# VHH binders against Death domain-containing protein 1 (DTHD1): the designs that were tried, part 5

Target 1, 86 residues: Death domain-containing protein 1 (DTHD1), of Homo sapiens (Human) (q6zmt9r679to764)
Amino acid sequence: DNLLHWLAEELSEENAESLSSTLPLRRSTIQLIKLKNPDDLTEQIHEFLCFWKKSLPTFTDKLRLLARHLRKIGRSDLAEELKFKW

## First folded at step 1 (VHH)

Design v08 (framework vhh_vobarilizumab_d1)
Fold by ESMFold2-Fast, scan of step 1:
Structure v08 (fold): chain B 86 residues (1-86), chain A 123 residues (1-123)
Amino acid sequence: as target 1 above (86 residues)
Amino acid sequence: EVQLVESGGGLVQPGGSLRLSCAASGFTFSSYWMAWYRQAPGKGRELVAGIYSGGSTSYADSVKGRFTISRDNAKNTLYLQMNSLRPEDTAVYYCAAGDYEDSYLFGSEYDYWGQGTLVTVSS
């Protein structure tokens, strides 16, 4: 959860739209998170990541999947740092 | 400080009824998803019923039609009305609060848990 908060701080407004469309989240979930945190993009992104993580089965390789999502949105730099911090 | 305090548990005979209450304090109750869980000795914790901030409800198949979950946002209180109780309903019942609407559907950990209240169904 500390790691996901760091990641949210590194992601910007330009990445928020790409991330929400790339993570397999329901539209209703995305809208609810945005409504809960109006004008706080860091908290919106953090909650997207936390919800995504919680939605996955225990056996899932979360590092691999998260790195893949980061690469899809053009943030290979964060994917590399994630491996270092993980 | 955040507190969830359950009450209303007790001993009842099969076929009887009980109403459990959960008094919440220290957080914005009306914004939280609330749930009732139970745990029988030697068993894992089982979701019984959940209620969203907007009032939509969900139930475990084992209690559907017998139990009713409700909330009173003005009183910061969660309720579980239990009818047609059976020996298999014997458990410690826990109140839980989560900040995500779908948290119970995805097995997410809850933000807050109560201490539990014992329900015993026996003759």
Scores: ipSAE 0.000, ipTM 0.099, lowest interface PAE 15.2, mean pLDDT 78

Design v09 (framework vhh_vobarilizumab_d1)
Fold by ESMFold2-Fast, scan of step 1:
Structure v09 (fold): chain B 86 residues (1-86), chain A 123 residues (1-123)
Amino acid sequence: as target 1 above (86 residues)
Amino acid sequence: EVQLVESGGGLVQPGGSLRLSCAASGFTFDDYAMAWYRQAPGKGRELVAGIYSGGSTSYADSVKGRFTISRDNAKNTLYLQMNSLRPEDTAVYYCARHYGDLWSGYYTEFDYWGQGTLVTVSS
């Protein structure tokens, strides 16, 4: 969605590595997304986030989990901004 | 250290009620969806009820209208109120903290389980 694309644009290459390590995504899924979007970091991150969101059960508080991941990769600034963008 | 400690199980007659509790520690309780699972003798583990950090709930068809899941974020405690108990509800009940897909059976290293509490419904 629009919010996840905004996040992808704000995340750096360093953040992308950290994010793909902390999100509960299959290694094969990460590899496929990277292969599909070579040299397009923003699209890679966007697809990681979309796949993660789609994989979550209908019970999940997606906003809180997303904020937690952002804090874990050192982007507490983006986590705080989610309070006003979700 | 993530810990989930269940309590409240026991022997009850058909039609009776029990309330299970799960005391959680070692993580930010209100950031996670929580769930109750059960495993009957000779069967696999199945999801009974789930609750989001925001409080919305979902139930297995077999327990809808009889069981109520709730949470107290101030006490880091998850509850399962079980009413109109049936012999087929006999199982070990497990408290779980979930990150991944609850209903698909996709378990991750971010998911944690308690040791379980036995519920026996028998005359």
Scores: ipSAE 0.000, ipTM 0.184, lowest interface PAE 11.3, mean pLDDT 79

Design v10 (framework vhh_vobarilizumab_d1)
Fold by ESMFold2-Fast, scan of step 1:
Structure v10 (fold): chain B 86 residues (1-86), chain A 126 residues (1-126)
Amino acid sequence: as target 1 above (86 residues)
Amino acid sequence: EVQLVESGGGLVQPGGSLRLSCAASGFTFSSYAMAWYRQAPGKGRELVAGITSGGSTSYADSVKGRFTISRDNAKNTLYLQMNSLRPEDTAVYYCARGDSAEELYAWLTSGDFDYWGQGTLVTVSS
């Protein structure tokens, strides 16, 4: 959970919009998280990541999926660093 | 063109075992990742097990320790060994081909498989 908070702190405003589009989250869930955390981008991203992680089956390779999402939004640097921290 | 034919289903008592087979044709079997799905009446499809072209395996929590997925590239055949069967394992079992031999984990979460077979029925009942 500390790891997902670190990641949220590293993502920019542009990255946040791309990430919310690539993570398989409902639009209503995304909107609710944004309304709950107005003008707190780090907390919004952190809650997106926590909700996404919680939605996945336990046999899922969460690290590899997260790294793939990070590469899709142009943050291959974070994907590589994630391997060290995960 | 591409064909997947499942077999080996049947009626078995709780605690019993079955081995399912999937015969593949119309593509280079060894180059693709493969998976087993199941679907109980009135429910959506559930991923059971997956195997990459390199032989790495993944399983649903509900079947870990009981089911074993394997492949025989020389025979173009996928297998699912099912042990300690439970009534809740009752379903039609399907094999599926995926387009990503390296990224099987993405298939497990998205369910994005290219081709499905016709299925084989497994009934676990006393």
Scores: ipSAE 0.000, ipTM 0.097, lowest interface PAE 16.0, mean pLDDT 77

Design v11 (framework vhh_vobarilizumab_d1)
Fold by ESMFold2-Fast, scan of step 1:
Structure v11 (fold): chain B 86 residues (1-86), chain A 123 residues (1-123)
Amino acid sequence: as target 1 above (86 residues)
Amino acid sequence: EVQLVESGGGLVQPGGSLRLSCAASGFTVSDNYMAWYRQAPGKGRELVAGIYSGGSTSYADSVKGRFTISRDNAKNTLYLQMNSLRPEDTAVYYCATSPYFDWSLEGYYMDVWGQGTLVTVSS
């Protein structure tokens, strides 16, 4: 969970918008999280990531999937850094 | 350029053993998460076993206690030791790594995968 908070702090508003569109989250879930945390971008992103992670089966390669999403939004630098923090 | 090449697949009787190898090029196996996946006929790919850069391992419930994932840093090679094989283990086995990737024509990222090696468990 601490790792996902670190990641949320590294992502910009533009990255957050791109990430929320590529993560397989319901739009209603995204909107609820935004309404809950209207002025806290870091907390919005952190909750997107936590909800996404919680939705995955136990033996899913979460690191691989997260790195893939980060690369899709143009943050290959963070995807590479994940391998040392995961 | 990064590449994974599997070998060691074949036909084996139920209860038999087989060891798969995955030779890596263009990166160091000990620096990355490495995993074995399999795909049985008519099924999707499933994660079988993984090894983290630090050496910790994980296994699917269906293979726990029978399969062992390991790596040889000097040979830059990943292994899967498969014991007590069952007909339901029949599949094409793939080696994969995170977080390396290739670009698709549409700009989507694909993780690095080997070509696969066929394992058939049959009497």
Scores: ipSAE 0.000, ipTM 0.108, lowest interface PAE 17.1, mean pLDDT 77

Design v12 (framework vhh_vobarilizumab_d1)
Fold by ESMFold2-Fast, scan of step 1:
Structure v12 (fold): chain B 86 residues (1-86), chain A 124 residues (1-124)
Amino acid sequence: as target 1 above (86 residues)
Amino acid sequence: EVQLVESGGGLVQPGGSLRLSCAASGFTFSSYGMAWYRQAPGKGRELVAGIYSGGSTSYADSVKGRFTISRDNAKNTLYLQMNSLRPEDTAVYYCARDESYYWFGELSDAFDVWGQGTLVTVSS
């Protein structure tokens, strides 16, 4: 997902830890993604976001939910930017 | 246990109207997108209308301007108002809940809970 890859590139390690704790992903899923992509934070975050998005219902307001998660981790700047890239 | 129960189907003449209802239980109805599908005799299922958790709606081209999907979150109920019915609208209509947060399907955007269906026959 090109948009989710852009977002992954903008997130810091601190943001990644906060985001993984607020996204409804199982501990085993998070650990598997980290194991698969050791030392590649961008790819880890990208896979977290792709997995989260794929788990969401078709008629869910995905933009609104993602923006909410970004605001919770202190990245309101990215939430605003997401509005124009979605 | 999650359940969806459709009602309101019946026999109606061309040009008539029907309102379908879907009673939801066992989950937080307001948090999920909902949809109406139909399956005509001898054909596959097709998406008729969908409504997002936030209230935005989407319709198949074949029903735009004639059908209206709506929801009542206080009553945990989904509705489909069908106006100007045509013989080609004859089908079993199904209520569906959009996929849950822990879905791992090969296809993106799926539905994980379906009702039993309600028959709509448009004939003179």
Scores: ipSAE 0.000, ipTM 0.149, lowest interface PAE 13.5, mean pLDDT 78

Design v13 (framework vhh_vobarilizumab_d1)
Fold by ESMFold2-Fast, scan of step 1:
Structure v13 (fold): chain B 86 residues (1-86), chain A 123 residues (1-123)
Amino acid sequence: as target 1 above (86 residues)
Amino acid sequence: EVQLVESGGGLVQPGGSLRLSCAASGFTFSSYAMAWYRQAPGKGRELVAGIYSGGSTSYADSVKGRFTISRDNAKNTLYLQMNSLRPEDTAVYYCAAKSYWRGYSYTTKFDYWGQGTLVTVSS
């Protein structure tokens, strides 16, 4: 997904730590993703965002929920930008 | 003191098999995710196979179906069973360990690395 990849490029390591703590992902899932992509922070973040998205019910407003998570971690700028990406 | 010692590398003919071992000491092996990496001549390092402390595994597309990663926590040993070997599998193979953190750290580096063992696949 282009949108999730864009987000992964914009998030710092600190932002990613905050975000992963608010997303309902298991530690084992995070560790496996890190093991797959040990030298690529962007790809790690992208994969856990994709995994989170796939975990949601089909009727979920995924974009609105993602914007809410971004605001919680102090990235309201990215949440607003999300509205223009789609 | 942490040690990772690889063994089992060598020369093998195409289509043959090899089993690599990595003997670990100096840390709580069962709590660590373990991986095999390789570096072919003139190429970068790539992940071959990984195994989490809970037993979940991951494989590079190039080795999926041919290689099997496993661990023996009682013996503090990591294994890589390599079947149907190809000339392009020729590389130095490295054992690597990554600690079990809180699960939210994006430190991408492995904590510990072995010295590597050479695998050469040729006739």
Scores: ipSAE 0.000, ipTM 0.142, lowest interface PAE 15.3, mean pLDDT 78

Design v14 (framework vhh_vobarilizumab_d1)
Fold by ESMFold2-Fast, scan of step 1:
Structure v14 (fold): chain B 86 residues (1-86), chain A 123 residues (1-123)
Amino acid sequence: as target 1 above (86 residues)
Amino acid sequence: EVQLVESGGGLVQPGGSLRLSCAASGFTFSSNAMAWYRQAPGKGRELVAGIYSGGSTSYADSVKGRFTISRDNAKNTLYLQMNSLRPEDTAVYYCARKGYSLTYYHSTGFDYWGQGTLVTVSS
């Protein structure tokens, strides 16, 4: 997913912590992703986002949910950029 | 007033290179996603490359590996480095600012366009 990879590159370490607590991911999934990528925060964030997306039902408004999560972690700037779909 | 001014187009032989520039003014360039589009004679507009405010990029399959989009936020300038040019790359190239949707999930395309710069690739 190009969109999710873009988001992973734009999010900081503080965002990673906030995002992992906001996304409806199992604690065990979060821990595994962190253990697999201990020195690569971008990859951790990317895997959080990819796992979250794959967990959603087929006809879910994924962009709306993603924008809501981004606003919740204080990244309203990125939520606004989601209006641009590449 | 938002303004986008392209330059750098010209006539070049197949296999050649050109670098396009787009000077932006009237908005906070660093906060906006930008793109290059092209329109060949008799064809519709085609997205060539896009770059988000944070620097992430995307490319049309036809130009991947040959074109590089970049931005210089200090100069409010967008660039397109075009290498290994082909006759099929002949088109008017437009710099565009991504438009805002009325809702986050609707694609609005682009809200401002430059005048375009002509790129002709022929022997």
Scores: ipSAE 0.000, ipTM 0.138, lowest interface PAE 13.7, mean pLDDT 77

Design v15 (framework vhh_vobarilizumab_d1)
Fold by ESMFold2-Fast, scan of step 1:
Structure v15 (fold): chain B 86 residues (1-86), chain A 127 residues (1-127)
Amino acid sequence: as target 1 above (86 residues)
Amino acid sequence: EVQLVESGGGLVQPGGSLRLSCAASGFTFSDYAMAWYRQAPGKGRELVAGIYSGGSTSYADSVKGRFTISRDNAKNTLYLQMNSLRPEDTAVYYCARDQYYDILTGYSEWDSAFDYWGQGTLVTVSS
């Protein structure tokens, strides 16, 4: 998903660590994604987000949940932009 | 009771092959990502291969192209096919289960990296 890829490009390495601790992803999932993409932070974050989205029930308000995670890691600016781009 | 039992280790010459197995019981095997770790003498444990519940795989650079991780959900068994073995592959190999999380609430069991480890199986690569 191009929108999730845009979001991954906007997140820093510090944001990535915070995000991986707040998204409901298992530690081995995080480790495997990092192993797959060892020098590509953008792709690591993109896969975290895609895996998270794919794991949710079909009728989940994904925008609301994603905005909540972004606010928790200190990126309320990105949460606001999501409303425009989503 | 969650149990993981590794087998298949042994002594092999450089260039040889071994297949490790991990028999899992006490949980719904197909719901979990599984991994193989190893620990060489005097070193910490390192993740060498993992497989997601859906079958996607990932490998450490040191083993890419030589090792293949696979699973048989009907038999609750995890495998590691090791080809072109090198002396530096000598280690105790451990089977590990990933933590489970509740998708609806977003809670996860993340106070440890992997929640269950087997006893390990020794692989020695030497002439």
Scores: ipSAE 0.000, ipTM 0.149, lowest interface PAE 12.9, mean pLDDT 77

Design v16 (framework vhh_vobarilizumab_d1)
Fold by ESMFold2-Fast, scan of step 1:
Structure v16 (fold): chain B 86 residues (1-86), chain A 126 residues (1-126)
Amino acid sequence: as target 1 above (86 residues)
Amino acid sequence: EVQLVESGGGLVQPGGSLRLSCAASGFTFSSYAMAWYRQAPGKGRELVAGIYSGGSTSYADSVKGRFTISRDNAKNTLYLQMNSLRPEDTAVYYCAAGGWDYSDSSEYLPYYMDVWGQGTLVTVSS
């Protein structure tokens, strides 16, 4: 997803760890994504976001949920920017 | 008291059209996402169409191009315009309202539709 890839590029290593702990993903899924992409933080984050998005019901306010997760990890700046890119 | 009351179901011939209505009461309708679901005999409930509070819409592939969801916030009413109906569209159609306060809860409450109507039967046959 182009928008989710942009987000992944904006997030730091600390943000990645926080995000993986706050997104409702199985621990085994998180570990598999990390093992698959050991040296590519951007790709790890991108796959976390893509897998999370795919896990949601089709009719879900994904923008609001994503903004909430971004605020939880201390990236309210990205949450505000997201509403113009969504 | 929160209520959703569906109407407009009935018997229609293949290729025909039907318009469903859902009258909402007891909550701030304009603040909630609304959806139409359907359930055919022996099947689980399937999302047919959804509309966000801002007016953006989403459709199941099986109905895209044939069905149109709309809302009238002044009348607290949700609509489903069904065109080019097929025997496979025969089902009980349910109106659903979903919305949650995104406060400090660690629960993912927005995933769940919390209010459902009683349903209206649509039969497509010759």
Scores: ipSAE 0.000, ipTM 0.122, lowest interface PAE 12.6, mean pLDDT 77

Design x01 (framework vhh_7xy4_2)
Fold by ESMFold2-Fast, scan of step 1:
Structure x01 (fold): chain B 86 residues (1-86), chain A 124 residues (1-124)
Amino acid sequence: as target 1 above (86 residues)
Amino acid sequence: QLQLVESGGGLVQPGGSLRLSCAASGFTFSDYAMAWVRQPHGKGLEYIATISGSGGSTYYSDSVKGRFTISRDNAKNTLYLQMNSLKPEDTAMYYCAADWYEGSLYDDSSEDYKGQGTQVTVSS
């Protein structure tokens, strides 16, 4: 998604490591995405977010959950901005 | 516990087709995205394809796009991989994997959620 790609571009390397531990993704899934995109941190993060979003049930409030993850990693600024872009 | 059982592998000639199956049990299958991954002998894991819990979204690696199709039957708790136009480079052990979601269902102790695998050998 374009919005999730924007978000991936806004995250620092430190934020990326924190987010990968916060999103409910298996370590093997994270490893596979890293193997697919070994030299592109932005694309790794974008695929983490896309995989997470598409794994959610149809009735899930995806904005609310994503905002929670962003707040947990100390990016409340991005969580607030996300409300206006979602 | 979560169990995944892969089947359908075998020896096939270049240009042939195979259909892999993965029978899932021990979790609510439709709540989880599923993936196919492969490992050639002596090499690392390679991502092949993923499908969302509902089946509404799919992703493929560039190496298999247009040749392989991932699908699922949630009524039967089964994941499939249709492999067409097989090449020697597709020779590998194939595994299915579940991506856990929903809070208490996610933890590092469930890293062994993949099955035993099914061997695909493409040779003339």
Scores: ipSAE 0.000, ipTM 0.129, lowest interface PAE 13.0, mean pLDDT 76

Design x02 (framework vhh_7xy4_2)
Fold by ESMFold2-Fast, scan of step 1:
Structure x02 (fold): chain B 86 residues (1-86), chain A 124 residues (1-124)
Amino acid sequence: as target 1 above (86 residues)
Amino acid sequence: QLQLVESGGGLVQPGGSLRLSCAASGFTFSSYAMAWVRQPHGKGLEYIATISSGGGSTYYSDSVKGRFTISRDNAKNTLYLQMNSLKPEDTAMYYCATDEYGWPYDSLTEPDYKGQGTQVTVSS
């Protein structure tokens, strides 16, 4: 949870748009999150990440998948930091 | 000249333990993050664990978290994987790996180099 909050603070508006496209989230889920948090980008991103995490099977390597999504949106710097974040 | 030589694999019963070693040479070992990856027969590579260059940070895949421990001895240029509570599903060829330009393994790419591997077989 703290890790996902840190990521939400580091991501820009352009990153949020890209992230919502690359994470396997339903369109209705994305729209609901945006509606609940109008103009609060950090909270929107945090809810995208939390919902994505909850949607994954228990034995999924969540940090490696998250790093993959971060690289896809051009944030390989955050993907590298992710490996050693506590 | 860069070499990674894995050892310590073998046949063990479910619930048993093994310790794998990786002897590194031909590069400045202490400057690189290192990883263990595995490949079951006929399957793709699966990431297991990563350790930072100084050994202060580690990360584990969910499938081995709490059972496996990665460590390193930079004075001996050696990487270790302590495997406890082994399960039949842990049966695979285990590789020591590194990536010159980033973290040792990315799900989107193969590591820059991995060794010849050491076979771990867990069966009753």
Scores: ipSAE 0.000, ipTM 0.123, lowest interface PAE 13.7, mean pLDDT 77

Design x03 (framework vhh_7xy4_2)
Fold by ESMFold2-Fast, scan of step 1:
Structure x03 (fold): chain B 86 residues (1-86), chain A 124 residues (1-124)
Amino acid sequence: as target 1 above (86 residues)
Amino acid sequence: QLQLVESGGGLVQPGGSLRLSCAASGFTFSDYWMAWVRQPHGKGLEYIATISSSGGSTYYSDSVKGRFTISRDNAKNTLYLQMNSLKPEDTAMYYCAAGYDLSEYFGSDEYDLKGQGTQVTVSS
């Protein structure tokens, strides 16, 4: 969760919109998180990531899936950094 | 056909250690994510640990984190589980399972259990 908060701080507004589109979260979940945190982009992103992680089965390779999503939104630099922080 | 043969279980006292092995055949072992799961008598399957196809990533359930270590030897087509600080609650039939590269999956919670399992009993 410290790691996911660091990641949320590194992501821009453009990254946030791309990420919310590529993460397999229900649109209603995304909307509720945005309404709950209307002026806090970092907290919105952090809650997207926490909800995504919590929704996956325990044995899922969360690091590899997260790295894949980061590459899709053009943040391969952050995907590489995950190797040092995960 | 995918075949998995678990071994290394036995009776051990609380605080003891065991190392389980899983011999794999019938598929390209180095292409698959592998897992250890367990089933206590009369209960459902419980996930224990997962290791990536290369061995570069490992994941553990909270109940075993810091006590168990999953590893693999792709040259020998063998998966291992080193179990330390064993507790009575660890008593179960242990199975290895093959999961395809999970980078292609999300929301999958299925494993293909092909082996007989190996019984671990922790008692005083």
Scores: ipSAE 0.000, ipTM 0.103, lowest interface PAE 12.6, mean pLDDT 77

Design x04 (framework vhh_7xy4_2)
Fold by ESMFold2-Fast, scan of step 1:
Structure x04 (fold): chain B 86 residues (1-86), chain A 125 residues (1-125)
Amino acid sequence: as target 1 above (86 residues)
Amino acid sequence: QLQLVESGGGLVQPGGSLRLSCAASGFTFSSYAMAWVRQPHGKGLEYIATISGSGGSTYYSDSVKGRFTISRDNAKNTLYLQMNSLKPEDTAMYYCARGPEYWDSLTYEGSFDYKGQGTQVTVSS
């Protein structure tokens, strides 16, 4: 939770759009989160990440997948920081 | 309760074909991405293919791309894997796996929380 909030604060609007395209979230879920938080980008991203995390199976290496998504959107710097924020 | 039952495995010669089936029960099948994974004897689990809940999106590992086709019948709660041009390297126990509930646009590898007991595929002359 604290980790996902920190990450939401570090991501730009461009990063948010890329992330919402690569996370396995339904379009309707993305639209609902944006509509609920129209002027709060940080909260939008935080809710995308929380919803994504809740959708993942218990056997999933969540940090590894999150790092992979961050690398896909061009934020390898944040992916490297994840290993220290566990 | 939650159950995945694989079938259709067997012994086949190189170049042959097999169709695997997975009967799912105990959850809303159409809401979950589904995957096929395999485990060769003495090795780790290897991802093969994923299909979204609606069936609109599929992803394949490079080792099977063009040879295997994943599909699903949500009305029958059944997942399929059509395996063509089988090679000895495809010999493994094949498992049906349940993926995330909201997979729409992601390459999906190792992100599953339940798998069945498996069905053995042996490719040998």
Scores: ipSAE 0.000, ipTM 0.126, lowest interface PAE 14.6, mean pLDDT 78

Design x05 (framework vhh_7xy4_2)
Fold by ESMFold2-Fast, scan of step 1:
Structure x05 (fold): chain B 86 residues (1-86), chain A 125 residues (1-125)
Amino acid sequence: as target 1 above (86 residues)
Amino acid sequence: QLQLVESGGGLVQPGGSLRLSCAASGFTFSSYAMAWVRQPHGKGLEYIATISGSGGSTYYSDSVKGRFTISRDNAKNTLYLQMNSLKPEDTAMYYCAAGPSLEEWAEYLSSGDYKGQGTQVTVSS
């Protein structure tokens, strides 16, 4: 997803750690993604976001949930930008 | 606290139209995203549509896209749902909801803590 890849490029290593703790992803899923892409933080974050998106029920407003997670980790700027790109 | 009152439901034939209203009070209406959700008899809650606080952004479920239009009048603290080309499968109790996430709202409505009674839409020949 081009939008989720853009978002992954904007997130710092610190932001990524905060996001991975707030997104409801199983630890085994996080570990597998890291093992698949050991030298590419951007691709790791991108796959975290894609897995999270696919794991949610179809009735879920994914944009709003993602914006809330971004605000919780101190990236309200990205949450506002996301509104115009989603 | 936040109070929501739905109205505008009724009995309509397939292919007909209805316009639902939701009167909001007890909070700064324009600061909240609003949603319409529905519950068919004996089934779970289904998301229909969401609108941003300003009204500038709208999102729809695939089942209603192209048939339903969500809108709001912030001066009147009212949310609307224009329903066109109604089908028997649209028969449900319709509720309006306020908040940043539909997952939180689904839990709240399911818990029985919801103050509003909803508005019944029945599509039958």
Scores: ipSAE 0.000, ipTM 0.094, lowest interface PAE 16.3, mean pLDDT 75

Design x06 (framework vhh_7xy4_2)
Fold by ESMFold2-Fast, scan of step 1:
Structure x06 (fold): chain B 86 residues (1-86), chain A 124 residues (1-124)
Amino acid sequence: as target 1 above (86 residues)
Amino acid sequence: QLQLVESGGGLVQPGGSLRLSCAASGFTFSNYDMAWVRQPHGKGLEYIATISSGGSSTYYSDSVKGRFTISRDNAKNTLYLQMNSLKPEDTAMYYCATSDWYDYLGTESSFDSKGQGTQVTVSS
């Protein structure tokens, strides 16, 4: 619970658009989350991450996938921090 | 030029053991996280295990945790999977892959950093 909120607080406006494009979320889901939280980028990012996580199969290496998404959007620093917070 | 060559598969009876090997060439093996994944005939790819570039961290799917052990020898550019207590449900083509290939399974388009595979068949 707390880890995805921490990540949302660390990610910027620039990261929000990059993240929503790399996570395998439908456009309608992204639009709904944005509409639900129009003035709160932190909450938008938090909901993107929560929706993504609960969509994954049980066998999925969630830590590895999350780290990879963070590296793709230029946040390798956060990917390394995951090793200590997961 | 990146090449991965799996070996060590075969036919075994339930409860048996096998050790798979993956020989890597064409890249700096010690810089890459490595994974084992499998594909039963006519089904999708299933993640089984990952090991960090230095060998310090490993992750396993729930289906193999406690039975399989992933390891590596960076001096020999080789990845291993020790499989114990094999079950019929472990029957599949086994592939080794770099972290980029594993990411393909979750979010990405295709890329060609996985090997040709080695067949494991568990039956009486």
Scores: ipSAE 0.000, ipTM 0.137, lowest interface PAE 13.8, mean pLDDT 77

